# Designs tried in a protein design chat: VHH binders against Putative glutamine amidotransferase MTH_191. Part 36

Target 1, 304 residues: Putative glutamine amidotransferase MTH_191, of Methanothermobacter thermautotrophicus (o26293)
Amino acid sequence: CGIAGVVYKDGKLHSVGADMTRMLHALQHRGPDSAGFAIYGGLGLEENDYLLNIEVKDKPGLLDMVKETVELVSPIGSDEVIPSVENHIIYRCRITLESFSQLKPLIMDIDSIDDVIVLNGSHSFEMIKDVGSVLEIADRYDTWSKKGTHAIGHTRFSTESIVDRYHAHPFQSYIIPDITVVHNGQITNYWKIREPLERKGHIFETNNDTECIVHYVADKLASGYSLEEALEQSVKDMDGPFSYIVGTPQGVGIAKDQLGLRPGVMAENDEVFAVASEEVSLREVMDTSEVEQISPGEVRVYEI
Below, E stands for the ipSAE of ESMFold2; O stands for the ipSAE of OpenDDE; V2 stands for 0.75 times the mean of E and O plus 0.25 times the DockQ between their complexes.

## First folded at step 15 (VHH; framework vhh_vobarilizumab_d1)

Design k8 (from k1 with A97T; at its last look DockQ between E and O 0.71; V2 from the best seeds 0.00; counts 0 for: pae E 5.7 > 2)
Fold by OpenDDE, look of step 15:
Structure k8 (fold): chain B 304 residues (1-304), chain A 119 residues (1-119)
Amino acid sequence: as target 1 above (304 residues)
Amino acid sequence: EVQLVESGGGLVQPGGSLRLSCAASGFTFSSYAMSWYRQAPGKGRELVAGISTGGNTDYADSVKGRFTISRDNAKNTLYLQMNSLRPEDTAVYYCVTRIWTHSGYSQYWGQGTLVTVSS
């Protein structure tokens, strides 16, 4: 798997969608699998507004059921249907909630519908997850035109598990707003990490270790850790080969396992902070002379 | 205006106990996570303990089993019970609130209270 992240330091809107598309494409060494984006800062939603991203099987009446379920909690402001592969559509709708705490319950209600999966709900970033090559997905969702301040992304090039949109990266936690993770590797002490989180009341939707990472980080943040501290602690607590990148409304961070078993590189200048699993990805947005290897056990964070 | 006022610091012998308090005002206390940080002489600031809005707690390894963080939402007060104090616990202790939103986070720090552990 390939992972990447980019932050523009000035906090202004840039073509981060295009940047991330190029970065991910550079990491794609095999045929079409899956890819995902979390593009921050470009949605421009009003306060208390959220964007839902929902996978719906293309069945008569199913989309209506989804809409009805949403409308029980919130009116739908705007919506769109994006045709996708494998007899599925991606339904996106803008909703308004009274509080962030209402988002997860709504998502759970929608998820209870057969042949429907909520990919995410967000306020400060746009989630794009789909099956196909990076370029196919880019065309489908027009990632080239997406603006933002920073983004993270993932491309899968090996099939170790079921490839679907729901299990594609990024993963999001709803412990705190708009936290995402893309991951390259495996957490070998997965249950040791997950069980304490469950005891704290966090609900897992999958057995994917990437979900464990995002909940772990979100939980630490919710408990008072800085992003850097949360990542550092994760490196201590988590075992196995891994490199992962976290997205927050404020920035991006990367963590590398203690032994450096998964690759991680970064480049930084006055304008851009970029991280990736491979140097070739960074070359898309940065001069190669500025590339630095991330040391084993090291974390790097940039917040605007 | 967000205000955090720490109290309870002082001089204590090794093995002794102290209870720190942080009086919070200017924000909805119950809606945000709270933390204790400390800064020893010549060292950087480090997280000591954190408590979420839901009451979940976490501790630095160096204080685990000795310190207890708690909150009273009705009183808008954060506490740190420090037992079995050691000389290496000597530091200025800060009460911290971190507010996460969809646009990022803001943090606020108190002025700190000095804890000195010495024989």
Scores: ipSAE 0.032, ipTM 0.564, lowest interface PAE 3.0, mean pLDDT 92
Fold by ESMFold2, look of step 15:
Structure k8 (fold): chain B 304 residues (1-304), chain A 119 residues (1-119)
Amino acid sequence: as target 1 above (304 residues)
Amino acid sequence: EVQLVESGGGLVQPGGSLRLSCAASGFTFSSYAMSWYRQAPGKGRELVAGISTGGNTDYADSVKGRFTISRDNAKNTLYLQMNSLRPEDTAVYYCVTRIWTHSGYSQYWGQGTLVTVSS
């Protein structure tokens, strides 16, 4: 698996979709694969608006049921249908909610429809995740044109004959708005991390390590930690070889396990910070000879 | 407008106690985690203790067992009971909240209250 992140320090819109596409493509060695993007800063939604991303089986009447379910809560603003593989479409729509707390309940109502899965809902970032190669996904969603201030992404090096969109990175928690995680490695004590979180009411929908990470970080933020402090504590609490990147509306954070067993490099100049599993990926967005290895136990937070 | 106003700082002897208060206004206090930070002379700000909306608490290792964070949501007030004070606890103590907006965290810090631990 490969992970990457890029941040433009000036807080202006840049072609981060193109950047992340090149970075992830450079990490891709084999197909079939999956890939995912969280692209921050360019979505441009009004204050109370959210973008839903919904996987819908391509059959008569089903999309209409999805729209009707959404319309019980919010009028549908702009929307889009993106054809995908395996007899599915991706339906994206803008909605308006009175508060963030209405988002997860609506997602759960939509998820109750057979052959329908909500991939995410968000305000400040665009989630793109699907099965296929990075270039196939880039063409399908036109990632080359997406602008923003920062992005994180993931590609899986898979020989699997079966992959699915829902379990692709990034993962998201809904107790804190718009944080995402991409991850490389394994959290070997994740049950010890997960059990207290479930007792506090966190809902885990998978056994994926990355879901555990995003809920852990969100819980620390909800307990008064800053992002950097949450990441520092995660390195102390979590066992196993891992590197992860968290995305927020204000920037990114990175963390690496205390043994430092997973690859990771980063570089920074006056304009850009970039991080990637491999140097070839990082060089897609930065022309530098100075590249820093992510140190054992290292955390960093870059806010715009 | 969000306001956080600390009080209760002062000079105490080692081994003594102080109770800090933070009066909060301008936001829905009960909906957000609250925390105390401190900054000793010449050092960075550090987390001392945090408390979630549901009352779950967490503490820096250096203060566990000596300090107690609490909140009274009816009075919009955060507290820090500091017992067994040591000279290294000397710092300006800040009341902090992070209010999540659609654009990310909005951090709010009080003006701070000075705690000096000295004979």
Scores: ipSAE 0.187, ipTM 0.640, lowest interface PAE 5.7, mean pLDDT 87
ESMFold2 (binder alone), look of step 15: mean pLDDT 88; pTM 0.878

## First folded at step 17 (VHH; framework vhh_vobarilizumab_d1)

Design l1 (from k1 with Y105W; at its last look DockQ between E and O 0.82; V2 from the best seeds 0.00; counts 0 for: pae E 8.3 > 2)
Fold by OpenDDE, look of step 17:
Structure l1 (fold): chain B 304 residues (1-304), chain A 119 residues (1-119)
Amino acid sequence: as target 1 above (304 residues)
Amino acid sequence: EVQLVESGGGLVQPGGSLRLSCAASGFTFSSYAMSWYRQAPGKGRELVAGISTGGNTDYADSVKGRFTISRDNAKNTLYLQMNSLRPEDTAVYYCVARIWTHSGWSQYWGQGTLVTVSS
């Protein structure tokens, strides 16, 4: 799979949706599969407002059930139905919560409905992940027009994971707000990493090692680590071939395994910080004369 | 305004103990993770210990088994119990708050308190 991240250093809104679309397209060497985006800085939600993305099977009455479930906790301020593939729709709705702690329970309630899956809930970024080619998804969700300060993204290859929206990257943790991860690789000591997190009370929804990564990083941040420190510690604790990129409201970070078994490159200039699994992705947003190979075990972080 | 005021630093002999305190104000103390950082002479700042809102703790490898971070939410105070102190623990110690805002996480630092471990 391919992963990418981009940050505009000035903290202003840029066409990061378009940038990420190009970056991911450059990484897509095969036909339709899956791709995902986390676009930060452009959502413009009020305090305590959240955007939910929900996959709903297209059958009569099911969407109404979803709405009713949401309304038990929060009024729906605005909503949107996005047609998708395989007799499913993506339902987006804006809600208001009294506290962030209410988000996960609500998501769990919605997930309890048959043929319904909450893809994510966010405050400071827009999640876009779906089945299809990068360009098909871009057209479906109009990623070209999305503005923000920074973004991360993923494109999947068919041999590496299950092809569905829920298991598509990015993954999000709800330990802290608005943290996302895109991942290329495998954590071979998965259970060693997961068990301590579960003992702390963190709830896993899947057995996907990418979820483990995002919970790990989120837990470290919740314990007072900086993003850089969290990533550095992850490189020490996690085994196996991996490269992953983290998105936060402040910026982007990349971590490479101790042996450098998965690719990772970086480039930056006065305007842009960019990371990716391949150089061809970076070429979409900047001059590649500035490209650096990320060393084994190295992390790179840029926060606005 | 967020304020963090460290105290308890001083001169101590190797093998000795010291307890640092950080008085926090200007935010809901119990709602946020807290940390201790330190900066030794000629070195960069490094994380020493962190404590979550739920009371989970983590430590740098260099201080594991010797230092204990704790918090009293009723007093809005963060503590660092330092035992078996070594000369290499000599540093300015900072209390740090990680606070969530609508724009993301912000980090606030105290003025620091000097700990000197010397014979």
Scores: ipSAE 0.023, ipTM 0.369, lowest interface PAE 5.1, mean pLDDT 91
Fold by ESMFold2, look of step 17:
Structure l1 (fold): chain B 304 residues (1-304), chain A 119 residues (1-119)
Amino acid sequence: as target 1 above (304 residues)
Amino acid sequence: EVQLVESGGGLVQPGGSLRLSCAASGFTFSSYAMSWYRQAPGKGRELVAGISTGGNTDYADSVKGRFTISRDNAKNTLYLQMNSLRPEDTAVYYCVARIWTHSGWSQYWGQGTLVTVSS
């Protein structure tokens, strides 16, 4: 698996969708079976608006049922249907909520519909994740046109087990708004990390260790930690070979396990900071001779 | 307007105790996480303790077992009980709120209260 991140230092809109597409394409070595993007800063929603991103099996009446469920809570603003593979569509709609706290309950109501899975809901970033190659997904969702201030992304290799859309990276937590994680490696003490979070009442929907990471970081932020402090604590608490990139509305953070066994490189110039599993990916968005290895146990945060 | 006003700082002997208070106004106090940070002379700010809306607490390693954070949502007040104080606890202590707004996450800081631990 491969992970990547890009941040533009001036805080203005740039072609980060195109950047991330090139970075992820450079990481695919043997035909990936999934790819995912979190693209921040360009969604342009009005106050209290959210974008829902819903996987719906393509069968008569089902999309109408989804729309009716949404409309019990909010009128639907703009919407879009994106045809996908495996007899599914991706339904996207803009909604208005009184507060962030209404988002997860609505997601749970929609998830209760058979053959419907909410992939995410968000305010400040667009999540794109699907099965297929990076270029297939880029064409399907038009990632080339997406603008933003920063992005993170992930691609998986075809030599791994079959994947579905929901379990593709990025993973999101709803403990706080708009936090995402992409991850490479394993958290070998996953259950030890998860148990305290469950005791606090946090709900886990999968057994994926990346979900554990995003909930852990979100919980620390919700408890008053800075992003850097949360990541530093994660390196102390988590075992195993891992690298992860977290996305927030303000920027990105990077953490690598204390043994430093997973690959990771980063670089920075006057305009951009970039991080990737491999140097070939970095070079898609930056041409510099000063590429740095991410050090064992290193945490780095870039906020705009 | 968000206002955070700390009180309860002062001079204390090593091994002594102090209780800091933070009066909060201008937002729905019970809806947001609260924390204490401190800044020793010539050093950066560091997290001391945090408390979630549901009352879950976390502490910096340096204060765990000695300090207790708590909140009274009816009085809009955050507390830090500081026991077994050491000279290295000398710092300005800040009350901090993390608040979600339409512009994203924001942290608001009080003006701070000085704690001096000295013989």
Scores: ipSAE 0.014, ipTM 0.495, lowest interface PAE 8.3, mean pLDDT 87
ESMFold2 (binder alone), look of step 17: mean pLDDT 89; pTM 0.889

Design l2 (from k1 with W100F; at its last look DockQ between E and O 0.82; V2 from the best seeds 0.00; counts 0 for: pae E 2.1 > 2)
Fold by OpenDDE, look of step 17:
Structure l2 (fold): chain B 304 residues (1-304), chain A 119 residues (1-119)
Amino acid sequence: as target 1 above (304 residues)
Amino acid sequence: EVQLVESGGGLVQPGGSLRLSCAASGFTFSSYAMSWYRQAPGKGRELVAGISTGGNTDYADSVKGRFTISRDNAKNTLYLQMNSLRPEDTAVYYCVARIFTHSGYSQYWGQGTLVTVSS
């Protein structure tokens, strides 16, 4: 797997969709895989508005059922259907909620529908994850035109694990607003990490260790940790080979396992902070003369 | 105006106990995650303990089992019970309020209260 993140330090809108597309493409070494994006700052949604991404099997009446379920909680302000691979569509809709706390319950209601999976709900970032090559996905969702302040992304190789949209990165937690994670590795003490989170009342939807990471970080932030502190704690608590990148509305952070078993590099200049699995990815957005290896157990964070 | 006022600091012998309080005003206390930070002489600020809006708690490894964070939303007050105090716990302790938004989070800091652990 390859992971990448980029932050423009000026806090202005840039072509981060294009940047992330290039960064991820540079990390992709094989044919059809999966890839995902979290692009922050460019959605421009109104207060209390959210964007839902929903995978729906292409069968008669199912999309209507999804819409009806959504409308029980919120009117649909706008929507679109994006054709995808196989016999599935991606349904996007903009909704309005009175509170952020209503989002997770709605997602759970939608997920209860057979052959329907909510990929995510967000306010401050656009989630794009699908099956196919980075460039195919880029064309499908027009990532090239996406603007934002910062982004994280992931590309999964078909030989590594099951390739599907739901298990594609990024993963999101709804403990706090608009936090995402992309991950390269494995948490070997997964249950030791998950069980305390569940005792705190956090709900897991998968057994994917990446979901565990994002819940862990979100829980720490919810308790008062800075992003840097949360990542540092994760490096102490989590075992196994891993490198992961976190996205928040404020910026990006990367964490590397204590032994440095998964790759991670960083580069920054006056304009850009960038992290990735490999240097070749960083070259897509900046001069590589500033590239640094992230040390084992080290975390790096940049917040706007 | 948002105000966080810490109290309860002072001089204590090693092994002793103190209870810090933070009185909050000027905002909806129950909507904020609360934390205690500390800054020892010559060191940076570090998180000591946190409590979410839902009441979930977390602690720095150095204080686990010794410190307890709690909140009383009816009184708009945050507490830190510190037991088995050590010289290395000597620091200015700050009360911090945090609220999450879709643009990130905002924080408020108190003025701090000095805790000195010395024989």
Scores: ipSAE 0.859, ipTM 0.946, lowest interface PAE 0.5, mean pLDDT 94
Fold by ESMFold2, look of step 17:
Structure l2 (fold): chain B 304 residues (1-304), chain A 119 residues (1-119)
Amino acid sequence: as target 1 above (304 residues)
Amino acid sequence: EVQLVESGGGLVQPGGSLRLSCAASGFTFSSYAMSWYRQAPGKGRELVAGISTGGNTDYADSVKGRFTISRDNAKNTLYLQMNSLRPEDTAVYYCVARIFTHSGYSQYWGQGTLVTVSS
């Protein structure tokens, strides 16, 4: 798998959707694959608004049932239907909630509808993930036009099983608002990481080790760690070869396992910080001779 | 204006105890994750203990079993009970508040209270 991240240091809107599309395309190999994006800073939502991102099987009456369920709890603002593959549509709608704590319960209500799954709900970023090549997904969702301050992304190589939309990266945790992770590698002790989190009452939706990473980091933040400290602690606690990028409303964090066996490079100039699994991807957004390899056990945080 | 005011520091002999307090104002205390950090002379700041909005606690290995973090949301106050103090616990202790909103993650630091563990 390939991962990438880009941050514009001035905190202004830039064409990060186009940037991330080029970065992920540069990472993509032959065969069936998937791609995912978290694009931060460009949604422009009002303070109590959230964007729901819902996968709905394309069959009569089902979308109306989804809308009715949402409207019993929260008014629907602007909305959009995006045709997708495999007999599904992606329904996106703006909702208004009194607090963040109402978001997950609403997601769970919508998830209870057969043939419907909420891909995410968020405020400060747009999640785009689907089956297909990076370019197919870019055309389907118009990633080229998306603006923001920073983005992270993931593409699955053809040598792996095709991932359904829900299990594609990025993964999100609702322990705190708007935190996402993309990951390359494997957490070989993920059950040891998962069990304490479940004991605290955190709910896991999958057995994917990337979900374990995002919940762990979110829980450490919620327990008083800084982002950098949470990432440092993750490197101590987690076994196996991994590299991951975390996205937050104010930036990105990067962590690599103690052995440093997974690929990763980063670079920085006056305008941009970028990270990617491979240099060819990083160079899509930055022209520099000063490319660093991410060191074994290295953690780095870049916040606007 | 967010304000965090630490108190309870002072000179104590090895093996002794102190209780630090942090009075919080200018924000909704119950919405913030709270923590204590410390900075020994010539060292960087390090996390000592943290407590979530829901009361879940976490501790640095160096203080587990000796220190207890707690919060009283009704009094907008964070506490650190420090027992079995050692000379290496000598540091300025900081109260830290963190909030995670969809518009951003923020942190605020108090000015600190000095704890000196010496004979």
Scores: ipSAE 0.550, ipTM 0.836, lowest interface PAE 2.1, mean pLDDT 89
ESMFold2 (binder alone), look of step 17: mean pLDDT 87; pTM 0.867

Design l3 (from k1 with I99Y; at its last look DockQ between E and O 0.91; V2 from the best seeds 0.00; counts 0 for: pae E 2.8 > 2)
Fold by ESMFold2, look of step 17:
Structure l3 (fold): chain B 304 residues (1-304), chain A 119 residues (1-119)
Amino acid sequence: as target 1 above (304 residues)
Amino acid sequence: EVQLVESGGGLVQPGGSLRLSCAASGFTFSSYAMSWYRQAPGKGRELVAGISTGGNTDYADSVKGRFTISRDNAKNTLYLQMNSLRPEDTAVYYCVARYWTHSGYSQYWGQGTLVTVSS
């Protein structure tokens, strides 16, 4: 498993989709598995608009049922269908909500339809996650053309042949707008972290330890922590070898466990900050001989 | 105009108590996460306690069990009850408001109130 992030410091639109595609491809060695992107800053949606990203089994009548469900809440603006593998399509549609708080309930209503899974809904970033190689996914979604201010991404190096789109990184929380996480490693005390969050009313949809990270960070932000403070506390509370990157509308954050056993490198110049599991990935977006290792227990936040 | 005005600081003996208040105006108080930070002489600012819009609280390890954060949304006021005070609690205490949006967060800081714990 490999993770990567790139941030352009000037806050303007750059070809971050192409950047992230190259970075993730450089991390990928064998066989199809999964890959995912969160690309921030380029959607250009109006204030109350959201992009829904929905996996639908390709069978008669099902997409119409999804559209009908969405239309009970919002007229559908622009939409598209992206053919995928294993007899599925990805349906994307722009909607308008009166407030952010209406987003998760709508997602849950759509999720209740058999053979339909909402991959995400968001405002400030585009999520692309699917099964396949990085290049297959890049062709399917045209990641090469996506622009933004920053991006994070993940590739999975599974020896298992079974994977699904929903459990691919990034993971997202809906407690704070547009927070995503990609992760390499293991959170060995996952259940101990999850239990207090569930007691506070957080709803976990999977047993994936990366979901634990995104809910934890979102919970700390909702409790008045800065991003840096949330990440610092996570390093104290979470056990196991891990490295993760969090994406927010303003930038990225990085955390590595106290022992620092997982690989991770970063580099920075006047224009760009970049982080990746391996140096070969970094070099896709930055030509430098001055690459830093991410130190044990290190937290780094870059906000535009 | 956004204002956060702290009060309740002063000189107190070790083992004593103080209650800090932060009066907020110029924004919708109930929509903001609120927190207290402190800055001791020669040190950086550090988080003391936070409280979400829904009332969930969190504390720095150094104050857990001794300090209690609370909010009264009807009065637009944040509180910090400080018990069993120690000399190392001496600092300027700041009220902070944060609001998270799709474009990131906005934050506001008060001017601070001095707490001195000394014999």
Scores: ipSAE 0.450, ipTM 0.792, lowest interface PAE 2.8, mean pLDDT 88
Fold by OpenDDE, look of step 17:
Structure l3 (fold): chain B 304 residues (1-304), chain A 119 residues (1-119)
Amino acid sequence: as target 1 above (304 residues)
Amino acid sequence: EVQLVESGGGLVQPGGSLRLSCAASGFTFSSYAMSWYRQAPGKGRELVAGISTGGNTDYADSVKGRFTISRDNAKNTLYLQMNSLRPEDTAVYYCVARYWTHSGYSQYWGQGTLVTVSS
């Protein structure tokens, strides 16, 4: 798997969709697999509005059922259907909620429908994850035109994990608003990490390590940790080979396991902060003369 | 005006106990995650304990089992019960409020209260 992140330091809108597409493409060494994006800062949604991404099997009446379920909680302001592969569609809709706390319950209700999976709900970032090559996905969702302040992304190889949209990165937690993670690796003490989170009342939807990571980080942030502190603590608590990148409305952070078993590099200049699995990805957004190896057990964070 | 005012610090012998308080005003206390930080002489600031808006708590490894963080939203007050104090706990303790939104987070810091653990 390949992971990448990019932040423009000026806090203005840039072509981060195009940047991330190039960064991820550089990391893609094999045929069609899966890829995903979290692009922050460019959605421009109104207060209390959220964008839902929902995978729906192409069955008669199923999309209507999804819409009806959503409308029980929120009117649908706008929507679109994106054709996808394998007799599935991606349904996107804009909704309005009274509070952030209503989002997770709604997602759970929608997920209860057979052959329907909510990929995510967000306010400050656009989630794009699908099956196929990075370029195919880029064309399908027009990532090239997406603007934002920062982004994270993932490309997955078929030999490393299940290739489907549901398991594609990024993963999102709804403990706090708009936190995402892309991950390269394995958490070997997974249950030791997950169980305390469940005792705190956090609900897991999968057994994926990446979901555990994003809930862990979100829980720390919800308890008063800074992003840097949360990542540092994760490196201490989590075992196994891993490198992961976190996206928040404020910025991006990367964490590397204590032994440095998974790759991670960083580069920055006056304009851009970038992290990735490999240097070749960073070359897409800046001069490689500024590339640094992230040391084992280290974290790097940039917040706007 | 946002204010965080710490109190309860002082001199205590090793093995002793102290209870810190932080009185908050000027913001919606119940909407913020609250935490205690400390800064020992010659060292950087470190998180000691945190409590979420939902009441979930977290502690630094060095204080687990000895310190207890709690909050009273009706009184807009944060507490830190410190038991079995050690010389290495000597530091200025700060009350911190953080609130995460879709736009990021806001935070406030108190002025701190000195805790000295010495024989």
Scores: ipSAE 0.842, ipTM 0.937, lowest interface PAE 0.6, mean pLDDT 94
ESMFold2 (binder alone), look of step 17: mean pLDDT 87; pTM 0.869

